# VH-VL binders against L-rhamnose mutarotase (rhaM): the designs that were tried, part 7

Target 1, 108 residues: L-rhamnose mutarotase (rhaM), of Ligilactobacillus salivarius (q1wre3)
Amino acid sequence: MTVRLGQIMHVNPNYYDEYEKRHSDLPVKFPEMKKALKEAGAHNYSIYLDKKTGTLFAYLEVDDMDKYKAIAEMDACKEWWAYMAPLMDTNPDKSPVTFDLPEVFHLD

## First folded at step 22 (VH-VL)

Design q2 (from p5 with light chain D96N)
Fold by ESMFold2, fold request of step 23:
Structure q2 (fold): chain C 108 residues (1-108), chain A 122 residues (1-122), chain B 109 residues (1-109)
Amino acid sequence: as target 1 above (108 residues)
Amino acid sequence: QITLKESGPTLVKPTQTLTLTCTFSGFSLSTWGMGVGWLRQPPGKALEWLALIEWDDDKRYSPSLKSRLTISKDTSKNQVVLKMTNIDPVDTATYYCAHRTGYSEGFAFDIWGQGTLVTVSS
Amino acid sequence: QSALTQPASVSGSPGQSITISCTATSSDVGGYSYVSWYQQHPGKAPKLMIFDVSNRPSGISNRFSGSKSGNTASLTISGLQAEDEADYYCSSYAGNDYVFGGGTKLTVL
């Protein structure tokens, strides 16, 4: 069953344009990441930026959460995190600091 | 075994364009994650990063020198070329090319060429 | 100006431990900063000693260690040997730029 995910992350205000550029690199530079997301059934994946605050709002839908969670163990994912880390708030393992949001409304 | 070697003129005149070639072996710049950077070190001074080119032809330049720099590669020849326009005596330095490690290895320059001294005359 | 400050020189006797500091002059960058350390003997190219703050490349002695606290990274050399006499440079990759410190001359007495 498809799971809808809403998340907040933060980008350093000095690097909004670089964030967008590097994120557009994901399917090209990191084809294994694109493949893994597709295999997990990730779709309708959008990230919105509030330039007043540096807040990123991510929305995506995932068909297989086990496959999605397994992405974090891939060498390609560790490279992706490392690639993005200079632009964002990150955890010690360089994954982005994320805040999961509960869904409060849905309309098909 | 990764090796890199810089080549080009050792003496240039002000306003000329400096062209430096990095010839390398032991890796291919078409392989995922590979990068080559250019750096310089004026006599008695700190190292300064100039430019980087990656396996997918993504290019980065030092912001203060961006308008003067062009980096390119010829993967079939295992070469990376740096061009710097409008040379001035302050550009006198030893120029290095270096292999850049992968992103999870810290964006570091792990193997360097021997360097080539470029002197800009009066 | 360099955004990284290092002491101009440091000295120690064989067998001693010494520490070289590298302090960022720009605070509040807001992203992760990759710190590396390079050793350079006179007339030679730099050699990577530490990457990403504390990791040693293959073949680098475990006498070399790195750490970071706040805006300051540190390189520690234990069991000091004559061959350690060299210039040491820190570097930082933050955002999309590389910055190098001014260098520290280590003298082994």
Scores: ipSAE 0.682, ipTM 0.893, lowest interface PAE 1.0, mean pLDDT 91
Fold by OpenDDE, fold request of step 23:
Structure q2 (fold): chain C 108 residues (1-108), chain A 122 residues (1-122), chain B 109 residues (1-109)
Amino acid sequence: as target 1 above (108 residues)
Amino acid sequence: QITLKESGPTLVKPTQTLTLTCTFSGFSLSTWGMGVGWLRQPPGKALEWLALIEWDDDKRYSPSLKSRLTISKDTSKNQVVLKMTNIDPVDTATYYCAHRTGYSEGFAFDIWGQGTLVTVSS
Amino acid sequence: QSALTQPASVSGSPGQSITISCTATSSDVGGYSYVSWYQQHPGKAPKLMIFDVSNRPSGISNRFSGSKSGNTASLTISGLQAEDEADYYCSSYAGNDYVFGGGTKLTVL
């Protein structure tokens, strides 16, 4: 079953460009992360930035939520978090502070 | 056991280009996550970071010195080279290369070379 | 990246605990800062004492501890010993560059 996720995060206003760049580097620097996302069936994954507020809006679709959730336990993911931590609001474990948004409407 | 050693001229004239080589062992820059940085310390002054090169040839430079710096690696020789152009007496310092820790270790410089004093004088 | 300010010098007697502060300007808005501490004896290369704010590398005495509150990181040395006399530098890394403090000279009285 495909699940649609909407998420809010926040990025440091000093690192808007770096944030974008590092995501471009994700497949190269963190191939295991990319692989894990792919295996979880993540698709239509997009992140939008409101440069006025530093607010990130992420949307993605996931075919296998169990695999997706398991990504957070991977060393590769933790390393990715460590890499991105200076750019973002983070939890104590350096994972990005993420707010899951309720889907209030959908049209196929 | 990781070791690093700096080599290059110890006396350089102003306006010349300083080329320093870091030869290391105990790790490889072909290994994911590995990095080598250059730092310097003028006599009696604070440490200053100059540049970093990573396993994937990603390069970072001090913003203030970026225009003068070029860092490169030769993985087969376990060497990292730093070039600094337009040298000035103010660049007189002990230059260090150092191993940078990985993502789970805070990106710190955990092992340093002994450093090489470079004096810039006409 | 913001500058780091350290006290020029601190002193303590053997057995005492001392703390060295490292304060960043508030210009850094948000994001995690990786703070490291280095010890340097005269004529020697720096030695990593603390990484990622509060972690000790293998072989580093548990007398050394690191913490952070707000924009100020702190290195605490407990049970001060004569060998602890050295310069101490804090550093901050945010992925693009490294910033070092001005250094603190620790004198053991």
Scores: ipSAE 0.873, ipTM 0.947, lowest interface PAE 0.5, mean pLDDT 96
Fold by OpenDDE, last read:
Structure q2 (fold): chain C 108 residues (1-108), chain A 122 residues (1-122), chain B 109 residues (1-109)
Amino acid sequence: as target 1 above (108 residues)
Amino acid sequence: QITLKESGPTLVKPTQTLTLTCTFSGFSLSTWGMGVGWLRQPPGKALEWLALIEWDDDKRYSPSLKSRLTISKDTSKNQVVLKMTNIDPVDTATYYCAHRTGYSEGFAFDIWGQGTLVTVSS
Amino acid sequence: QSALTQPASVSGSPGQSITISCTATSSDVGGYSYVSWYQQHPGKAPKLMIFDVSNRPSGISNRFSGSKSGNTASLTISGLQAEDEADYYCSSYAGNDYVFGGGTKLTVL
């Protein structure tokens, strides 16, 4: 079953461009992250930025939620979090503070 | 064991370009996560970061000195080169190269060269 | 890019505990700041003492500890010894650049 995820995060307003750049670097700097996401069946993964507020909206579809959730335990993911931490609101473990949004509407 | 050593001219004239070479051992810049930075310290003054180069050739520069700095690496020789243009007496300092730790290690400079004093004088 | 402020000097007697503060001048608008501390003896290269706020590299005495509260990071040295006399620098990495404090001269009386 494919699950649609909507997430809210926040990025430091001083690092909007850097945030975009580092995501473009993800496949090269963090190939294991890309691989893990692909293996979890993540697709249609997009992140939008409201530059007025620093609010990030992420949307993605995941075919295997168990594999997706397991990514958070990977060393590669922790390295990615460490890399991104200066740019974002983070939890104590340097993971980005993320708010999962309920889906209130969907149209195929 | 990681070691780094700075080399280059110890006396430079104003307006010239300073070229410093960092030769290191104990690690490779072909290894994921590895980085080498350049820092300097004027006599009796504080440390200042200049530039950083990573294993994937990603480069970072001090914002105030970016226009004057160029960092590059030769992985096969285990060398990192820093070029600084338009040198001025204010650039007189001990220049260090240092190994940068990985992401989970806080991005700190854990191993330093002994430094080389560069004096800028007309 | 915010400046880091350290006291110019601190002193203590052998066996005492001292703390060196490192305060960022700008307000935190978000993002994690990696703080490191370096020890430097005269004529020597800096030595990493603390990384990522509170972690000690291998071989560093547990007399050295780091913490952070708000915009102020602190280096605490307990059980002061003569060899601890040196300059200490804090540093922060917050994205694209490194910033260093002005340094603190520690004198062991």
Scores: ipSAE 0.876, ipTM 0.948, lowest interface PAE 0.5, mean pLDDT 96
Fold by OpenDDE, look of step 22:
Structure q2 (fold): chain C 108 residues (1-108), chain A 122 residues (1-122), chain B 109 residues (1-109)
Amino acid sequence: as target 1 above (108 residues)
Amino acid sequence: QITLKESGPTLVKPTQTLTLTCTFSGFSLSTWGMGVGWLRQPPGKALEWLALIEWDDDKRYSPSLKSRLTISKDTSKNQVVLKMTNIDPVDTATYYCAHRTGYSEGFAFDIWGQGTLVTVSS
Amino acid sequence: QSALTQPASVSGSPGQSITISCTATSSDVGGYSYVSWYQQHPGKAPKLMIFDVSNRPSGISNRFSGSKSGNTASLTISGLQAEDEADYYCSSYAGNDYVFGGGTKLTVL
């Protein structure tokens, strides 16, 4: 079963360009992370930036939520979090502060 | 176990290009997450970061000095080279190369060379 | 470029605890900043004492501790010893840029 996720995060206003650039590093520096996402069936993964507020909106679809959730426990994910931490709001474990949004409408 | 050593000229004339070599052991720049940085310290002054090169040949430079700096690596020789163009007396400093920790270790420089004093004078 | 401000000097007697502050500019607000601390004796290379705000590398005495509150990171040295007399530098990493403080000279009286 495919699950649609909408998430809010925040990036430092000083690092908008760097945030975008570092995502291009994901497949090269963090191939295991990318692989894990694909294995979890993550697709249509997009992140939008509101440069007025530093608000990030992430949308993705996940086929296997169990595998997706398990990604957070991977060393590769923790390394990715560490890599991105200087640019955005993070929890103590360096995971990005993320607010899950309820889906209030969907049209196929 | 990790060691680094700087080598190069100790006296350079203004406008010349300074070339410094860092020879290291105890790690390889073919290993994921590894990095080597260059830093300097003018006599009696604070530390300043210059450049960083990573295992995948990703390079980072100090914003203020980027136009003058070129960092490169020879993994087979365990060497990192820093070139600084248009050298000036203000660039007189002790130059250090250092091993950078992994991502989960805060990107700090944990092992340093002994440093080499470079004097710029006509 | 961000700036880190340290006191020029601090002093303490053997056995005392001292704290060195490192304050970032307000432009550094937001995001996680990796703060490290380095000890440097005269004529010697810097030595990493604290990384990622509060972590000690292997072999570093537990007399050294790091913390952060707001835009100010702090290095605390407890049970001050003569050998602790040195210069101390804070550093911050973010956005592929390293910034260092001006250094603090610690004198053990």
Scores: ipSAE 0.836, ipTM 0.939, lowest interface PAE 0.7, mean pLDDT 95
Fold by OpenDDE, last read:
Structure q2 (fold): chain C 108 residues (1-108), chain A 122 residues (1-122), chain B 109 residues (1-109)
Amino acid sequence: as target 1 above (108 residues)
Amino acid sequence: QITLKESGPTLVKPTQTLTLTCTFSGFSLSTWGMGVGWLRQPPGKALEWLALIEWDDDKRYSPSLKSRLTISKDTSKNQVVLKMTNIDPVDTATYYCAHRTGYSEGFAFDIWGQGTLVTVSS
Amino acid sequence: QSALTQPASVSGSPGQSITISCTATSSDVGGYSYVSWYQQHPGKAPKLMIFDVSNRPSGISNRFSGSKSGNTASLTISGLQAEDEADYYCSSYAGNDYVFGGGTKLTVL
């Protein structure tokens, strides 16, 4: 079963360009992370930035939520979090502060 | 055991280009996550970061000195080279290269070379 | 990132505890700051004492500890010994820039 996820995060206003750049580098610098996302069936993954507020909106679809959730336990993911931590609001474990959004509308 | 050693001229004239080489052992810049940085310290003054190069040839420079700096690596020789153009007496300092810790280890410089004093004088 | 301010000097007697502060001059705009502390004896290269705010590298005495509150990081040295006399530098990393404090000279009386 494919699950649609909507998420809000926040990025430091001093690092908008760096945030974009580092995501473009994800396949090269963090190939295990990319692989894990692929194996979880993540697709249509997009992140939008409101430069006025530093608000990030992420949308993605996941075919295997168990595998997706397991990514957070991977060393590769923790290293990715450590890499991105200076750029955004983080939890004590350096994971990005993420607010899950309820889906209020869908059209196929 | 990781070791690093700086080499290059110890006396440079103003307006010239300073070229310093860092030769290291105990790790490889072909290994994921590895990085080498250059730092300097004028006599009796504070430390200053200059540049960083990573295993994938990603390069970072001090914002104030970026226009004058070029960092490069030769993985086969375990060497990192720093070039600084338009040298001035104010650039007189001890120059260090250092190993940078991994991504999950706070990105600190954990192992340093002994440093090389570079004096800029006409 | 912003400049880091340290006291120019601190002093203490053997056996005492001292603290060196490191304060970022700008307000917190979000993001995690990786703070490191380095010890430097005269004529020697800096030595990493604390990384990521409060972690000690292998071989570093547990007399050295690090903490952070707001925009101020602190290095505490307990049971002060004569060999602790040195310059201490704090550093902050944000991915594209390393910033160092002005350094603090620690004198053991």
Scores: ipSAE 0.874, ipTM 0.947, lowest interface PAE 0.5, mean pLDDT 96

Design q2 (from p5 with light chain D96N)
Fold by ESMFold2, fold request of step 23:
Structure q2 (fold): chain C 108 residues (1-108), chain A 122 residues (1-122), chain B 109 residues (1-109)
Amino acid sequence: as target 1 above (108 residues)
Amino acid sequence: QITLKESGPTLVKPTQTLTLTCTFSGFSLSTWGMGVGWLRQPPGKALEWLALIEWDDDKRYSPSLKSRLTISKDTSKNQVVLKMTNIDPVDTATYYCAHRTGYSEGFAFDIWGQGTLVTVSS
Amino acid sequence: QSALTQPASVSGSPGQSITISCTATSSDVGGYSYVSWYQQHPGKAPKLMIFDVSNRPSGISNRFSGSKSGNTASLTISGLQAEDEADYYCSSYAGNDYVFGGGTKLTVL
């Protein structure tokens, strides 16, 4: 069954515009990422930016969490992380520092 | 084996447009993640990055020189071309083209051409 | 204005270790993990020695190592040899452009 995910990440305030630009590059530069997300059933994927703090709020829905988690093992995902890393807070492996949020309300 | 070679005029007069061609082999600029950059080094001075073009035609320019630079590619000829307008004696330098590594390999320039010296007459 | 500052020169004797620094002008450097180091002998093209702060390309001696602390990256050459005498440049991919340091002339005494 579909899982709803809420997440917080952080972008460097000097790079808000570049962050948006690089996400718009995803279909052209990283087609395997788009394909893998679709295969995991990822949909309704939105990322919001609070420019006062650099906080990114992500919401997405995932039909197959095992396939979604497996994306982190793909070479294409490593390249995507490396491409985004200069713009945001990252772990040593270049993955975004991500805080999962519990869902406290949902309305169909 | 990746190789790159710069070609173009060795002596240029002030105000002219400098056109440099990078001819490469061992990779295709249609291949995902491939990029070619241009750099220069004035005699006795430091390296300076000029421009980059990627496989998907994404282009980047040094902020201080952007108004004078145009980078383009001809994938069928394995060539990248840099044009620099309004040449001045301060532009005298050795010009290099270089292969840019993939993003997970640190955005580095790993293979360089031998360079071509361009002298601007005074 | 160079965004990356290197000392103009460094010297050492054969067998010693030396360190070349590369300091960003701002503490909010977004590309902490993408500092690269290049070696250049006179009349030759630059050679990539270190990428992503501390990684060595294939064929580069383990006498060359890189590190970063705060806004300063360092290239360390251990067991200094005559052929190490060259110019050394750091670079960074700073979000949307490449920045090079001014270069450091290493003299082996």
Scores: ipSAE 0.585, ipTM 0.869, lowest interface PAE 1.5, mean pLDDT 90
Fold by ESMFold2, last read:
Structure q2 (fold): chain C 108 residues (1-108), chain A 122 residues (1-122), chain B 109 residues (1-109)
Amino acid sequence: as target 1 above (108 residues)
Amino acid sequence: QITLKESGPTLVKPTQTLTLTCTFSGFSLSTWGMGVGWLRQPPGKALEWLALIEWDDDKRYSPSLKSRLTISKDTSKNQVVLKMTNIDPVDTATYYCAHRTGYSEGFAFDIWGQGTLVTVSS
Amino acid sequence: QSALTQPASVSGSPGQSITISCTATSSDVGGYSYVSWYQQHPGKAPKLMIFDVSNRPSGISNRFSGSKSGNTASLTISGLQAEDEADYYCSSYAGNDYVFGGGTKLTVL
């Protein structure tokens, strides 16, 4: 079943415009990432930027969490992370430093 | 095995446009993740990056030289071309083209051409 | 990163270890950057020795190692040999551009 995810990441304030540009590259430069997200049933995927702090807030809905989690093991995902890494806070494996947020309210 | 070779004039006059061609083999610049960069080194001085072109025609230029540089590719000939306008004696350098590694391999230049010395007369 | 500072020269005797530093100097630097190291013998093209801080390309001796602490990257050469005498350049990639250090001349005594 569909899971709602809320996440926080951080982008370097010097690269807000480049972050947006490179994220727009995902469907065309990284077609395997687009395909994997679609196959996991990822939808209503939005990322918001607070330019005062560099905070990124992501919201998405996922139909198959096992497929979604498996994306992290794909070679294409490692390329995507490496592509984005110069712009944002990352872990040693280049994945974005990400904080999952608990849902505290939902209205149908 | 990847190889690259620079070609172009060795002696140019001030104000001319310098055109350099990188001819390569061992990879296709139509293949995902492939890139070619241009760099230079004035005699006795440090390396300086000039430009980069990727398989999808995405292009990057050194900020200090961007107004003078144009990079392009011809994938059918395995060539990348760099043009630099308004040449000046300070542009005397050895010019290199190099293969850029994939993103997960650190955006590095792993294989370089032998370089070509371009001397700008005074 | 607006500038990378390297020592102008370093020297060591055969068999010793030496370290070359590369320091980013900018108050505005805040993102992660890819650091690479290149070796250049006189009259030759640069050769990639280390990429992404500490990784060795295939065929590069494990005598060459890289590390990073804060804004400083380091190249360490263990078991120094006469053939290691060369110029060494660090580079970083952040955002959309590459920056090279001024280079360090390594002299093997």
Scores: ipSAE 0.616, ipTM 0.885, lowest interface PAE 1.4, mean pLDDT 91
Fold by ESMFold2, last read:
Structure q2 (fold): chain C 108 residues (1-108), chain A 122 residues (1-122), chain B 109 residues (1-109)
Amino acid sequence: as target 1 above (108 residues)
Amino acid sequence: QITLKESGPTLVKPTQTLTLTCTFSGFSLSTWGMGVGWLRQPPGKALEWLALIEWDDDKRYSPSLKSRLTISKDTSKNQVVLKMTNIDPVDTATYYCAHRTGYSEGFAFDIWGQGTLVTVSS
Amino acid sequence: QSALTQPASVSGSPGQSITISCTATSSDVGGYSYVSWYQQHPGKAPKLMIFDVSNRPSGISNRFSGSKSGNTASLTISGLQAEDEADYYCSSYAGNDYVFGGGTKLTVL
């Protein structure tokens, strides 16, 4: 029942190092976000950066998609988005502009 | 009500280290999202940001001044301290400390101290 | 020069509207995000008037409004009053740095 998610986002090329630092801040500065991700069963969460373009490629697995989707409604998530927004392309609500990628291959 | 007050020397000689203390009330710097920044304003000139310290001891410095600045806090005393080394006459300014709210409030400084004028002699 | 450019001065008569611009002119401001406006009377500390482009803190008159189009943010003051005479500074939070404009002196005739 685990769902695999692939996503593309973009980071401002001036802030690659700051992006990495702020992601490492998530469990320290935003403990409610860490808790919510663990409760949704989010795991194998990796983000890759193409420094030539500023493109971020995210992969994660989620055990409970309802809990995962509910994270977007949390006050802590809105603060997390605001914290990251200066570094990234964002929607009007400060969430990162995200493009979901279809899975085209999987090998167990 | 949040209040902040700057204290420190009024006159400093070149090459000395300037130590400024921000004493505040109405919030705790152990509370999530709270931060205190330091800024300055030379006479007749624009505001300039110097440093920021957050509740979790995360610290940020103006890139042009970072080699000269050290910010620290004592949460039990409601104080933030800024040290600036190798003072020069161009550092003559009014120095302010200011409260910064949570991130969804736009990274702005919403409450400021009254400021303290520091004059660097020659 | 500042990475945020403001006119040095503006003036208006009581009851009129005035607009102060703040234009990003350097890559140092990153994406030109989180624009704030501060009012400063002589000898006093700055006061936050607008945050995140257009939001007013509690207690700030709705005569003050903010907007942004492209790389230019604007502070508009309607119904000018004598006490509005002050210096006005814009700022941006650019990634991990705060950048301030050079300031605009508003004179109310």
Scores: ipSAE 0.670, ipTM 0.897, lowest interface PAE 1.2, mean pLDDT 91
Fold by OpenDDE, fold request of step 23:
Structure q2 (fold): chain C 108 residues (1-108), chain A 122 residues (1-122), chain B 109 residues (1-109)
Amino acid sequence: as target 1 above (108 residues)
Amino acid sequence: QITLKESGPTLVKPTQTLTLTCTFSGFSLSTWGMGVGWLRQPPGKALEWLALIEWDDDKRYSPSLKSRLTISKDTSKNQVVLKMTNIDPVDTATYYCAHRTGYSEGFAFDIWGQGTLVTVSS
Amino acid sequence: QSALTQPASVSGSPGQSITISCTATSSDVGGYSYVSWYQQHPGKAPKLMIFDVSNRPSGISNRFSGSKSGNTASLTISGLQAEDEADYYCSSYAGNDYVFGGGTKLTVL
């Protein structure tokens, strides 16, 4: 039911503070994104930054993976990607280059 | 449909504060994604971005001029104001305000005012 | 954000194709750069010709095209016409800053 996701991304070292700020602004600037994430049952969503390497580690739990995956198709998500693209390593469609990590251990 | 027009003094003395007003129509800064920027161009020289204000009052400034710039908006009047302190002859330029495109449209300035020449002289 | 370098001038005859380059310094570390191109006739305000590297705003002639390879963006004008004579500026938006090139004067011979 609930899926735990671990993801690696990369942010431009010149924009660490900007990256944090824009995520703080996400609920206000991109309310549709927040709503979609909530509807997908995303919770315990945290992103950590290794300032030495520009590596981002994201962890989140998702109750509905189908809804979560569908977020990528939303115009709001594409707007968000476009907004964030200058700050991050991106794919040709401006989505952030993301590496999914395998879960090798879990303890409740 | 979108139009912008710059207004303000055309002659300013050194050390004074330059206040420019951008009056626009055809869009509203209450609309999501909308932005208005200020740019300038010294005579015979290149364009330079100064500041940007967005619909949610988010403000951005040129790093080199940030300490001297203040941008603000009056949504009800469709106006954006730029203040530049400690003006100097080097700030002599044509000043433009421009509409910024949406996020998925490359953040470009697609519609410009005609510009207003500001001369800084004693 | 990296500085943008353009050639000071380019020239071409009517009907020819010309290309204006816009090269960023290699100091940028990652991130997508939104490149725009502006046309400016003497005494006039700049006009957006290309946005996001290769997109034309509505009303812009398809003679204008944009591309990017590595750290160099290019504006190509095909079927050069007399009215194309103007200054052209590239711009890059990255993060929280706009950078402009030094401009290129295009002369139509």
Scores: ipSAE 0.878, ipTM 0.948, lowest interface PAE 0.5, mean pLDDT 96
Fold by ESMFold2, look of step 22:
Structure q2 (fold): chain C 108 residues (1-108), chain A 122 residues (1-122), chain B 109 residues (1-109)
Amino acid sequence: as target 1 above (108 residues)
Amino acid sequence: QITLKESGPTLVKPTQTLTLTCTFSGFSLSTWGMGVGWLRQPPGKALEWLALIEWDDDKRYSPSLKSRLTISKDTSKNQVVLKMTNIDPVDTATYYCAHRTGYSEGFAFDIWGQGTLVTVSS
Amino acid sequence: QSALTQPASVSGSPGQSITISCTATSSDVGGYSYVSWYQQHPGKAPKLMIFDVSNRPSGISNRFSGSKSGNTASLTISGLQAEDEADYYCSSYAGNDYVFGGGTKLTVL
């Protein structure tokens, strides 16, 4: 059962270019993260940036939410979070501060 | 276990290119997460970061100096090389290479070489 | 532009506690996650004392502690000893750069 996720995060406006660069690093520097996302069936994963506010809007679809949630426990994910942390709002464990959005409309 | 040592000329003339070599042991720059940085300290002044190279050849440079700096590595020799072009007397400093900790371990420079003083003649 | 401001000097007597501050500009706050502290004795290379704000490397005395509040990181040395007399530098990995404070000379009276 595929789940659609909408999420908001925030990047420091001084580091927009670095945010994009480091995200492009994910498949190269963090191959275990790419593999884990694929194994959870994550697809149509897009992150949009509102440069006026630093707001990031993520949309993705996930086929296996249990596998997706388990990614947070991986050592590779902790390294990925630490790598991204200097650029964005994070929790004490370096994970991004994330606000989940309820879906209010969907059209196939 | 980890050791680093800087080598290169101690006296350089203005406009020349400074080449410094960091030779290290106790780790490999082919290992995931490993990095080596270059820093300097003019006599009596603060530390200044110059450049960083990582295991996957990702390279970072101080924005104010990036047009003059080139960092490279030779993993088979456990060496990192820094080149700085168009040397000027203000570049007189002690130059250090240092091991950079992994991302989850704080991006810190935990082990430093002894440093090498480079004097730029007038 | 990120800058880290430290007092030029501080002093204390043996056995006392001393705190060295390191203040960043407000523009760095969002990416200001990795603060480190280095000790440097004359003629020596810097030594890492604290990383990631408050973590102590193995072999560093628990007399050294670090903290952060807002844009200010602090290094506290308790039970001050003569060998603590040195220069102390804070640094941050802010965004895509390392920046260092100007250094603080600690004198043990």
Scores: ipSAE 0.578, ipTM 0.877, lowest interface PAE 1.6, mean pLDDT 91

